VHH binders against q9xw16. Designs and how they scored, part 6

Target 1, 132 residues: q9xw16
Amino acid sequence: MSGWNAYIDTMTAAAPSIKRCAIVGAADGSVWARTEADNVFKASEEELKTFVALFNDVTQVPAKGADIEGVHYVVPRTEESLIFGKKENTGFFAVKTKSAVLIAVYEGPNEVAAQVRKAVESMQTYLNNAGY
Short names: E, the ipSAE of ESMFold2; O, the ipSAE of OpenDDE; V2, 0.75 times the mean of E and O plus 0.25 times the DockQ between their complexes.

## First folded at step 1 (VHH)

Design r2 (framework vhh_3k1k_2)
Fold by ESMFold2-Fast, scan of step 1:
Structure r2 (fold): chain B 132 residues (1-132), chain A 125 residues (1-125)
Amino acid sequence: as target 1 above (132 residues)
Amino acid sequence: QVQLVESGGALVQPGGSLRLSCAASGFTFSDYYMRWYRQAPGKEREWVAGISSSGSTISYEDSVKGRFTISRDDARNTVYLQMNSLKPEDTAVYYCAKDTSPPLPPYPPGEYDYWGQGTQVTVSS
């Protein structure tokens, strides 16, 4: 758990527009690490369990959207291991690795969305290569 | 003093089975994610399997899924790798590794400090 906070710090340093993020177990949505204090990631374990199950069939997600921290996001499309959504000036990117799901919620214009996606996908690649 | 000692490697025929053990000491074993890696001659080290501190999260490299099983015994500070349906491609030195605070990107896999001497697995064809 506590050792995973270093990865949260790495993602937020790489993309400062990330407001809140978490690393959760792909099988059950259990929290391995998340942003805390003023930037606390406020998703319940029940909500996260529902969210990670979306990766079982990402093609169904655009029709329904996705809920993170009690906020409903429009999901315009998905990729095999990527779900992303937008709501006004706020958005998220979520990627699945072998055993984890990385979720990053950001705020800002379209150029910062690209930085957030890059940070999350870089971490996804690293964790997959490390066996997670 | 962190120590990891692997054992159980042997020469086996294709289709055979082996059980590898990794005895850990010098840290609170039950608090840590544990992994198995392997390295064939002239190749980079490759991740094989991982198991969370609670044992609830288990993951495998694609080529070993369905054939290998990772498990742990926290009372004995030991992580195991049960290998079934062995193939010549599984020939390698197998290492276990401790994960306390994973290294920050962009570090490549296998940059961890806490590997033992390894145990040799040879699958003849």
Scores: ipSAE 0.012, ipTM 0.200, lowest interface PAE 8.9, mean pLDDT 82

Design r3 (framework vhh_6fv0_2)
Fold by ESMFold2-Fast, scan of step 1:
Structure r3 (fold): chain B 132 residues (1-132), chain A 125 residues (1-125)
Amino acid sequence: as target 1 above (132 residues)
Amino acid sequence: QVQLQESGGGLVQPGGSLRLSCAASGFTFSSYSMYWVRQAPEKGLEWVSTISSSGGYTYYKDSVKGRFTVSRDNAKNTLYLQMNSLKPEDAAQYYCATGYSPPPLPPTGDYFDYRGQGTQVTVSS
């Protein structure tokens, strides 16, 4: 475990439907922590660099979608510091903090998505309040 | 009882180097991630670096990346921080810490259940 892995553990405990999760640097997409072993988060750092740059102008994202782990997601809409996407029974929520981007990939229906969003947004609030 | 003891701080000129050490006892050191955190005057506790239990994964605050290197010697229960190209903004009391208690804490003072007394790093010409 790393100090940042404690946040991964907190999010997955709060929303067990999270299949894979990562915390990456907002400036460069560098991985600070991610799920491993059976639930390894597979995105390359090149893909993550591209992904975190989407937060520079979230209004452009719904027209293009977003790629995570080589999977293209439809992004129906965005909010100021939130990008979320869907592909069939899978989806993701990504939120930006002062220094980080939290990404959680899940599987399940809309009820599951609501739980995952709540977990990710709670962590976003906590990290922002901690100065990250 | 968990005990952490830092050493290696001192006065250095900008561009200089220091190597900090942290001697750990009272827990199975090789089973836990370790951290370096710092506190500058009038600032809160700031996370600097993390090293996984095996030493296989390391993480750094953006402003120290490329200049600081964290490492550990599990056989000696010792954590290290090699600090190169030191800048005035690196001046702080440096602490080693461990998340001995499981989450859900962030890498703040509340997250670091155990930390040592610290070692002072001063950077001035």
Scores: ipSAE 0.000, ipTM 0.135, lowest interface PAE 10.9, mean pLDDT 81

Design r4 (framework vhh_3k1k_2)
Fold by ESMFold2-Fast, scan of step 1:
Structure r4 (fold): chain B 132 residues (1-132), chain A 124 residues (1-124)
Amino acid sequence: as target 1 above (132 residues)
Amino acid sequence: QVQLVESGGALVQPGGSLRLSCAASGFTFDDYAMRWYRQAPGKEREWVAGISWNSGSISYEDSVKGRFTISRDDARNTVYLQMNSLKPEDTAVYYCAAGPPYPPLPPSESYDYWGQGTQVTVSS
């Protein structure tokens, strides 16, 4: 068994513009897997706990924005189980499954954002179908 | 000593029902996520249903939602798949798998433990 690391590899292979990503527990923000080394996902335990709680009511998020890795992102809007944000040339997509939250931070213009979203949503569908 | 033994496979008519059982032994059942997979003739093995170690997370493949129900009985070390409103398209060998709390790796990894499978045939 290799835990969750291969899911990180799968997402980054599907969308090379992903700079850092993580899979965290939906209940507590505990890290299951994340990018490491030169691409280490740097969010603190407390920040992740706060972030996953945003999924309790995504409609409130656009008014407040979201913090990831100490960076405050503007969240233009949300969808049912999706929070996304933008700050200059950096952005993120985060999706909630039944037991996990997938977070992908990317760099690049808006055309690469669509690839990142597809990668994250594809993994969300797979994990939900797998019972997670 | 580690075993997963499926049972309950049979020939049934369309619209019929079956309950599959998977009896586990030789490991700490309560620590593992349990899943059902199936493989139809000429097709790849596909995931059908999953249940987490504490039954807090349950999910199904879209084609079986509303018809199949997964459950577990930790006192008996058994996972079940209740199959209702069976269709010819459900004809397959059904496999039970036990794995870590995390999902299996796609597609190069296997669960820690697999059963030998039980044949379900839905035919008029």
Scores: ipSAE 0.012, ipTM 0.155, lowest interface PAE 8.8, mean pLDDT 82

Design r6 (framework vhh_4orz_3)
Fold by ESMFold2-Fast, scan of step 1:
Structure r6 (fold): chain B 132 residues (1-132), chain A 127 residues (1-127)
Amino acid sequence: as target 1 above (132 residues)
Amino acid sequence: EVQLVESGGGLVQAGGSLRLFCAASGFTVSSYYMAWLRQAPGKRREWVALIYSGGSTDYADSVKDRFTISRDNAKNTVSLQMNSLKPEDTAIYFCAKEGSSYGPPEPPLPSEYFDYWGQGTQVTVSS
């Protein structure tokens, strides 16, 4: 078991509306840790390589959207080091650190989206401060 | 700046119990992976217990179900409860903080993964 699994636990504890999440390498999309079992994060290696490459130029993402777990999300806008998307009652937040990309998929009303974003951004700050 | 000070070691009979303590200063233990490693005479240091920043734990197969790692965030300490001790557990026990590295190490973690080490505390288990 990866030493990174505890960061997954920390994110899901901070925002219970997170249904699935993962920490992946920023350079290659390799999975460092992800939710498992009934909450398994189901993205292929190919999809994750494509997804992390979006952070090379986030300004192009709203025109194309983003694919996570075989689901195409509409990305209304991006910020530096932040991509988020929506599809019906489902959404995601993804942030880039020095070495990693954190992806959290949530389900529920817009009121919980802010909590998910805060959890993901808090972990981004923590990992950056730890040198990751 | 970073300090780790172990305590709680001693002589104990086989089947007995000991609790080790690690007092940390210069950083917050809840923000890092914290581990206990041990070194028996003539052996390399080996990892025995790990507590992740999120609170989850992992153990080496040799100590599973006998040892329990925990932390007290308010006191900034890490502890190792050792039950059903065996002569083979005789070693110097070290508290360690995770090192900086690129990419995810997976348990069992090599000693090189950890950067700030304490001086250690001796545990001797007599037959």
Scores: ipSAE 0.000, ipTM 0.119, lowest interface PAE 13.7, mean pLDDT 80

Design r9 (framework vhh_gocatamig_d2)
Fold by ESMFold2-Fast, scan of step 1:
Structure r9 (fold): chain B 132 residues (1-132), chain A 125 residues (1-125)
Amino acid sequence: as target 1 above (132 residues)
Amino acid sequence: EVQLVESGGGLVQPGGSLTLSCAASGSIFSDYALAWYRQAPGKKRELVAGISSGGSTVYMDSVKGRFTISRDNAKNSVYLQMNSLRAEDTAVYYCAKDYGSGLPPLPPPDEYDYWGQGTLVTVSS
């Protein structure tokens, strides 16, 4: 079924600077939904498993950075359920809910980053309230 | 406080059509995202179709092009128009309001404990 794809669509509509995104399981990094075709989110199963494990201790992430779609991002700081980073003209925001991790990759300057962050945090709140 | 009452189920032949209705009482209907779920014997409850307060829709892959969800805020109702029905569509269909108001309905958590009575759809010759 494709019920989770509607949530991908909601995030990308709220922040058009999002180029690729996914909703994955917090326990194992399994993909529940992702952008497809020209905007396909390319992270492998193994990379996503490694990425979601970063939320076990976010305080260690700034020293190591984070890898998404084979791209190494500098992570300047973290918050308890938020990891974000930049690499040249690209960046990402990833947030953890009870059962999921939302990952949004965007392009553009700090001005569009704020809109992307707002979109993923709004979805995080919604999913947590729904028990996810 | 809000109550949702399903209707419109019945026995229909393969290739036939049915319209399911869900009527709400008691609350601000237009602010809710609403969904149709179904459960066949021995299967988990699954999201069939959903509609946000803003009109965004979501569909299960196997029903895309055959089913259409719509809402009528003036009548406090959400509808599921089911065309080209197949034996695999046989299930009890449930209407549910979603968490929040502006977002598409979420698939249910694995262990929802209580739902309403639903409406039975049987597709057989």
Scores: ipSAE 0.015, ipTM 0.246, lowest interface PAE 6.1, mean pLDDT 81

## First folded at step 2 (VHH)

Design a4a (framework vhh_7pa5_2; at its last look DockQ between E and O 0.29; V2 from the best seeds 0.00; counts 0 for: pae E 10.4 > 2, grease 25.6 > 24.2)
Fold by ESMFold2, look of step 2:
Structure a4a (fold): chain B 132 residues (1-132), chain A 125 residues (1-125)
Amino acid sequence: as target 1 above (132 residues)
Amino acid sequence: QVQLVESGGGMVQPGGSLRLSCAASGFTFSDYYMYWVRRAPGKGPEWVSTISSSGSTIYYADSVKGRFTISRDNAKNTLYLQMNSLKPEDTALYYCATDEYWGSYLDDSYYFDYWGQGTQVTVSS
């Protein structure tokens, strides 16, 4: 297994409502690690390349929304290094680090979204401090 | 509890106009960004427009830019969407949305699901 799998485990443990997540390269969307087995994060390399490019200008994302795993999400707003997508009682948070994008797809009532965001932002801070 | 109630939909010919309203209650309306979202038959939600809490910042989807105008009246807790030059492609269930999570980011608050039943807009020739 890659050494990046431990970070996947850390995020899913921190926020149990995360159903699938991945760490991908910010430049090209290449998968460094992802949830596997029955919870496989099923985004294609082409989809991930398109997705990470959204961080090149996050102000344009609310106009288009975002696609992950073939699902289209409304993006109500973004922040400098964060994209939040919603669809019914599911959603995603994606954050950019120096060299990676962390993506977490969750399910549950809106009260769990803050837990998911906190988990991915904590990992974002950790990886940034580690030089990633 | 948060409630959002859309109204003003209907049937209209191409080129026609409609004005949608969204009555909000259960939260401090003037503190939050508001959104119009639509869902066409067989498709998922599509973002239409965003307006900041004060109304000073406004965004539109490219497909509606120049034809739709979002506005709000914070004294009446009401969001509006003026839709002009309507096209068959605008046919959808329209609903307003708000995301308290974004407005509460600094204090780690959670957010509510902001989807109501919506109001149907049908543009047919």
Scores: ipSAE 0.006, ipTM 0.227, lowest interface PAE 10.4, mean pLDDT 81
Fold by OpenDDE, look of step 2:
Structure a4a (fold): chain B 132 residues (1-132), chain A 125 residues (1-125)
Amino acid sequence: as target 1 above (132 residues)
Amino acid sequence: QVQLVESGGGMVQPGGSLRLSCAASGFTFSDYYMYWVRRAPGKGPEWVSTISSSGSTIYYADSVKGRFTISRDNAKNTLYLQMNSLKPEDTALYYCATDEYWGSYLDDSYYFDYWGQGTQVTVSS
């Protein structure tokens, strides 16, 4: 019931294909907010700790992939503050802000990927400008 | 319209080499990341390699690192994959692809919006 829940709602609403979202601490993967109820984001703290650490060297991620919610995703490429992955008709986008990592897990064809990315990057920009 | 046409596949013995090519047209090739993806029999698609628009950034799957080399010639609108020390597990249809900055025109929704028809690579003794 934190203020971060509003940002979860914003991201989830921005792209219908987004199924689950989380906002976690960039330093330790601690969960600040996540989708709940029927679409609970299920990644463990240990998994998230490992995931956020990927941003320390994104150049290595494509070779290894990324795990979210016990699912292994192939990561075809990365950017400095962006990691995205695919598994069949599912995928994720994760962006890093000054202090957080925003994660959106989506389902759908490739056509929806751009919208999902835009949703998380828009939030990234907003939070960065807000100092987060 | 966007077209990607792979070529260079064939049958080779383990330890052999092949060089794949992908001829791109219908878009500004030099502006986009390009990828190699493969699909082995009975398996889902597997990402193989990535190369940035300028070629300055390159990634490889662990399974092919040290053996495969991705490159591109933007003047020729061509993507390449040099495959050395081939193994039986490299047997697959190999596709060149572009990413999410394009609309999807394919039924396959695995990674990328544009794929070629693929070129078959078979590694067998």
Scores: ipSAE 0.038, ipTM 0.469, lowest interface PAE 3.5, mean pLDDT 87
ESMFold2 (binder alone), look of step 2: mean pLDDT 82; pTM 0.821

Design p1a (framework vhh_7pa5_2; at its last look DockQ between E and O 0.01; V2 from the best seeds 0.00; counts 0 for: pae E 12.5 > 2, unsure alone 62.6 < 65, SAP .706 > .668, placed apart)
Fold by ESMFold2, look of step 2:
Structure p1a (fold): chain B 132 residues (1-132), chain A 126 residues (1-126)
Amino acid sequence: as target 1 above (132 residues)
Amino acid sequence: QVQLVESGGGMVQPGGSLRLSCAASGFTFSSYAMSWVRRAPGKGPEWVSTISGSGGSTSYADSVKGRFTISRDNAKNTLYLQMNSLKPEDTALYYCAKGSGYPPLPPYPGSDFDYWGQGTQVTVSS
């Protein structure tokens, strides 16, 4: 796919604690790009369809938690276009743009999470401004 | 208001040809680069081709080079895509897109597509 793999590289370079990430379609969870090779993002099509649907009402997500890559995360907070999930020493940030959901799975303590959030939110702003 | 209306899609056999058109209104057409972007079933958008505002510079994705030709008629405010030697992999919804005032530099990320049309379906099957 044209250009979308470069967005994966941009996010992982901005926050090296990101272990896996993906850009998926907001309507259906279709994978536009993802980390490959040693750190393949492994979520199934059905899982991604369920995951992106969480953005239909993010206020319901803290009560349910979220599943990605077969891992269940507690969701301590959401915002209108952001879901933060946590499990042990790992977590994810997911943000929604006009057309896509950006998902970044990271490892590390809370100090690392701020860099991950900044990386995905910067990309979210960029894609929204570009019409995606 | 910016409006882009694609037409010319349809069903063709492999090896066939189609010519897509995009009627533009609501902006100074000749001042902007224009692009074709496609979305295959279940996939995200893929850049296809870009033409400069004057029509003097064109670029193409590797998957379509030599088979597709982008052109424009600035007097008619119309963008075209001539598609030859079509393959099943070309099956997609095709959109024309208006840039943000500067031509995108494909294929790098960061192309700025302010507006796009509703799309026209191209289906290539035997």
Scores: ipSAE 0.000, ipTM 0.171, lowest interface PAE 12.5, mean pLDDT 82
Fold by OpenDDE, look of step 2:
Structure p1a (fold): chain B 132 residues (1-132), chain A 126 residues (1-126)
Amino acid sequence: as target 1 above (132 residues)
Amino acid sequence: QVQLVESGGGMVQPGGSLRLSCAASGFTFSSYAMSWVRRAPGKGPEWVSTISGSGGSTSYADSVKGRFTISRDNAKNTLYLQMNSLKPEDTALYYCAKGSGYPPLPPYPGSDFDYWGQGTQVTVSS
């Protein structure tokens, strides 16, 4: 098992609302690790390639939203290394590190969003400090 | 799948008027509140107006009250925004959104907007 799976477990465990997670290459969307078993992260390679490319120009993402696992999310706003979206009682947070994109898909009321963001940004900080 | 397509944007002088349209498909249009949201350069999205599914209730941001009018034609699955007395500060990309979106969007996903269109550009300049 790849060492990256430990990071997936950490993110998934950070909040009950987090259901699926993935760590992918920032350059090409290749999957480094993902949640498995009952909560498989189902985004295709092609979809992830498109998704990570959004970070090349985040300013345009709110206009068109973002797709993950075949689900279209509204993206209210973006930051340089952060894309987040919402659909009904679900959403996602995606953060970009030096070489990776961390994605967490969550389910729950609006109040859980802050906790999910904190989880992915904490991991982002850790990985950045580690050179990833 | 849900689709929202805005149109009617353009460039106008201050004091001018525009009428935006949003063609909706992929859902029971009349069953949902619809909203307009705008994004000015360098700013976050700003809620503009909402109309109930039936059209019986409307709400507006303070910044556009008295100048903008939201309406809908459920038979045509179309949302409208009549914009009068336009100001330079109204310059923005205007989005049609599914949902009420009131109060304004928080920093985190927290509105009842589920879908946005691609937006239509409105530029108010002398």
Scores: ipSAE 0.000, ipTM 0.233, lowest interface PAE 11.8, mean pLDDT 89
ESMFold2 (binder alone), look of step 2: mean pLDDT 79; pTM 0.798

Design p1b (framework vhh_6fv0_2; at its last look DockQ between E and O 0.09; V2 from the best seeds 0.00; counts 0 for: pae O 7.1 > 2, placed apart)
Fold by ESMFold2, look of step 2:
Structure p1b (fold): chain B 132 residues (1-132), chain A 127 residues (1-127)
Amino acid sequence: as target 1 above (132 residues)
Amino acid sequence: QVQLQESGGGLVQPGGSLRLSCAASGFTFSSYAMYWVRQAPEKGLEWVSTISGSGGSTYYKDSVKGRFTVSRDNAKNTLYLQMNSLKPEDAAQYYCAKGSGYPPLPPYPGSSDFDYRGQGTQVTVSS
């Protein structure tokens, strides 16, 4: 288990609707930590490399959508360091820090999406302030 | 109100063992990383160990690795520190601390990452 595992715990505790999440390297998609056991975050290295590259130009992502864990999401909106994906009653938020991308996959209605976004953005701010 | 109550300190010979406990209340214990820190006379507060909210990740100051074990029982809201092979340099007032919701960043963090709420328990190591 990596020294980053505790940050997974922090995000899932802050937003219980998060079902799976990961911290991956922004340059190459390498996994620094992920949810494991019964809720393994199952994205391949190749998929993650493609996924983090979406942050190179977020303006093109809504037209293409995004794939994670073999699931295709529509992307209704992006911001400079944030991608929001949606599929039926599930979705994800991904945010980029200086060195990493935080990915959280959740289930639930619109009310929980704001909670998930707040959890990942709070961690984004924390890591950015520490130089990560 | 957040409350932390340490216990289990005492006098021990070099090479001996102690088990410290920290009873926690006033917050959702399992949601926070917990810390052991210590303070020797006329020294600043020194980080000793960290455990994640779930208990799945632990971290130790190099000088205590292999001798100290941090653990938690989230059903009892209790944090523990098993200290084996104690040395005179381990003598200090030991405190448990609640984090601000974030674990310490790798590598090991400074004291600004701690919330100091307990009164501490004294560990004395002498023959």
Scores: ipSAE 0.018, ipTM 0.301, lowest interface PAE 6.0, mean pLDDT 84
Fold by OpenDDE, look of step 2:
Structure p1b (fold): chain B 132 residues (1-132), chain A 127 residues (1-127)
Amino acid sequence: as target 1 above (132 residues)
Amino acid sequence: QVQLQESGGGLVQPGGSLRLSCAASGFTFSSYAMYWVRQAPEKGLEWVSTISGSGGSTYYKDSVKGRFTVSRDNAKNTLYLQMNSLKPEDAAQYYCAKGSGYPPLPPYPGSSDFDYRGQGTQVTVSS
């Protein structure tokens, strides 16, 4: 297992509503680490390549939504380094660091979203400070 | 060859203190992040603390923040862990570990981001 798996574990531990999680390269969508076993993150690298490219112009993402693991999510709004989506009682948060994109897919009511966001943004801050 | 030797463990009462040391050799000490990890009976290996090569950055497990302090003396090739206000749940075999260094990872430890580990020193906390 990659050392990056430790960050997956940290995020999933910080927000129990996270069902699947991945750390991918911001440039090409290559998978650095992901949840596995019963909670395997299933997005293909081709899909992830398309996904990470959304950060090139986040202003366009709300108009078209975003796809993760073959699921289409509505994207209410975006920030410069943040894309989040919703579908019924599920959603995702994706944050961009200098070199990576952190993706967390969660299940639960809207109230759990805050904790998920905090988890991924905390990791974002840490990685940015570390130069990643 | 890389060698790590821990010392300073022992038996203390709850609320007591210990200072662990780790003597390193066989590599450029200051070039690598160093880790403290621990393993209690019937539990897996658990990360405790990380310190960057220069010593400028330190990281801690939440449960030990404010109680444990990691430091290093690069001139002496020695890693330290000051443990204060010890609790029964801190009892474990404590190991120092050398960062792998390649490929570069943030100094936020996992089980695979260090490549060498010492023999450990036992810490027991009991009244």
Scores: ipSAE 0.018, ipTM 0.277, lowest interface PAE 7.1, mean pLDDT 89
ESMFold2 (binder alone), look of step 2: mean pLDDT 79; pTM 0.807

## First folded at step 4 (VHH)

Design c1 (framework vhh_6fv0_2)
Fold by ESMFold2-Fast, scan of step 4:
Structure c1 (fold): chain B 132 residues (1-132), chain A 125 residues (1-125)
Amino acid sequence: as target 1 above (132 residues)
Amino acid sequence: QVQLQESGGGLVQPGGSLRLSCAASGFTFSDYDMYWVRQAPEKGLEWVSTISSSGSTIYYKDSVKGRFTVSRDNAKNTLYLQMNSLKPEDAAQYYCATDEYWGSYLDDSYYFDYRGQGTQVTVSS
C-alpha cells in the first residue's frame, strides 16, 4: 500500500481551489494516488499514458493543447518540467519530478491559479528532494 | 503601468487578410513572452499564439497554423499578428497579453489578465 494520498491531502489543504488531483508515474502514467469520492480524478489509464508522454517533448504541447479527464485545455506555453493550461474558468498545472507527474485541476479566477501553481511546485520540490 | 494597445482589426471577407499590431509600454518588452488571445461573443477566451521574448520560439493554435504569423520588433516595443486566409470562425475581439507581474496580487502565471483593450475582427461575406 502506498502513502501517496498524504501528499494529495497536503496539496489540497494548501490550495483549496484544487478540485481534483493525482500523482502518476512519469514513465507510464500509472496512478499512485488520486482524489476520490465527489472529487474523483477521472482520467483513464490511456489518457494518462498519453499525457505523461507529453513531457518527452514539451515544446510540441502548445500547438495541440492537452487532454485531462476528457477535457481539452489550451496550453499557451510550457517549461521543461511544467505543463499548464486553461479552459474557461477551469485550469490545470502538471509538474514532472524524477519519477512522478503531479496533476492538479482547479476552478476559479487567476488569483487561485497562482496558489495552485505554488502548491504543486512546492510538492514537486519536496518529492525531488525525497528522491522521487 | 503596463499598457498594451491593439490595432489593425476591421471587417474582411472570407479569404482576406489583416495585420494586427500591439504597442507595448510601461515594461521592458524584450524581457517578456507575448501572446495573442481572442474572444468571440458566445465563446470563452481562446489562446491564438505565443512568441518568446527573443522571438526564437513561436507556437500557434492548430486551427490558425499556416495562416497566421506572429512576430515582434523589440526595438519598437511592438507585437504583430499577420492573419491570412481569414475564416468566419476567426471573427473575434483580439487581445495581446504578457505575463508581466504588476500590482500586489497578480503574478507572472496570469497571462490572460495582462491584456489591452483589444481590436475587433469581423469576417463576413
Scores: ipSAE 0.007, ipTM 0.309, lowest interface PAE 9.6, mean pLDDT 81

Design c10 (framework vhh_6fv0_2)
Fold by ESMFold2-Fast, scan of step 4:
Structure c10 (fold): chain B 132 residues (1-132), chain A 125 residues (1-125)
Amino acid sequence: as target 1 above (132 residues)
Amino acid sequence: QVQLQESGGGLVQPGGSLRLSCAASGFTFSDYYMYWVRQAPEKGLEWVSAISSSGSTIYYADSVKGRFTVSRDNAKNTLYLQMNSLKPEDAAQYYCATDEYWGSYLDDSYYFDYRGQGTQVTVSS
């Protein structure tokens, strides 16, 4: 058990449409915490290292998209600390803090995406304020 | 209530040009990102381009870079896509879309009709 699992639980409680999520190191994509069991976040260490490196220049991401858990997502635009994507009825929001990247994968209609984004951005603010 | 109406599609030969327009209403057009997406027969939806609220940030899919130019006229609430050097693989129904289409809401506001009905582009081989 790591203390970081409590933050996974907080995000999932705030947005039940989150199907899988993780908190990973911003420098290397190392997993600090992730959803487990039937909701296990399946991204490999190599995929996560590639993914967090996208935050080094988010302006290059929309042209190529992004891969999470072996799924290729369209990234329609980015913000300095936000990458989000969509693939059919599945989507994700990923935000960067000082030391971490939070990734939340959700399924469902677009109406649930707002709740997922809010949960992820709230945690981003919390972790930045906590020095992470 | 978001309303989007595309126009400007048609039949063109390879190497030809078309200019698409999207007339927007029901929201403050100048405050939002706008997008062009396309769908070819029997294929999935493909993202083509994005343009920021002011027009200062623009993105293109690698497949259209150098050939397509997106622009907007906020005074007219209109989005444009200038398509040059058209290829057979560009043949598709073209749609304009808002942030809601991608689930990337700016706030807790909700809009309907986040994608228009489209305009058909046909490129003869």
Scores: ipSAE 0.503, ipTM 0.754, lowest interface PAE 2.0, mean pLDDT 86

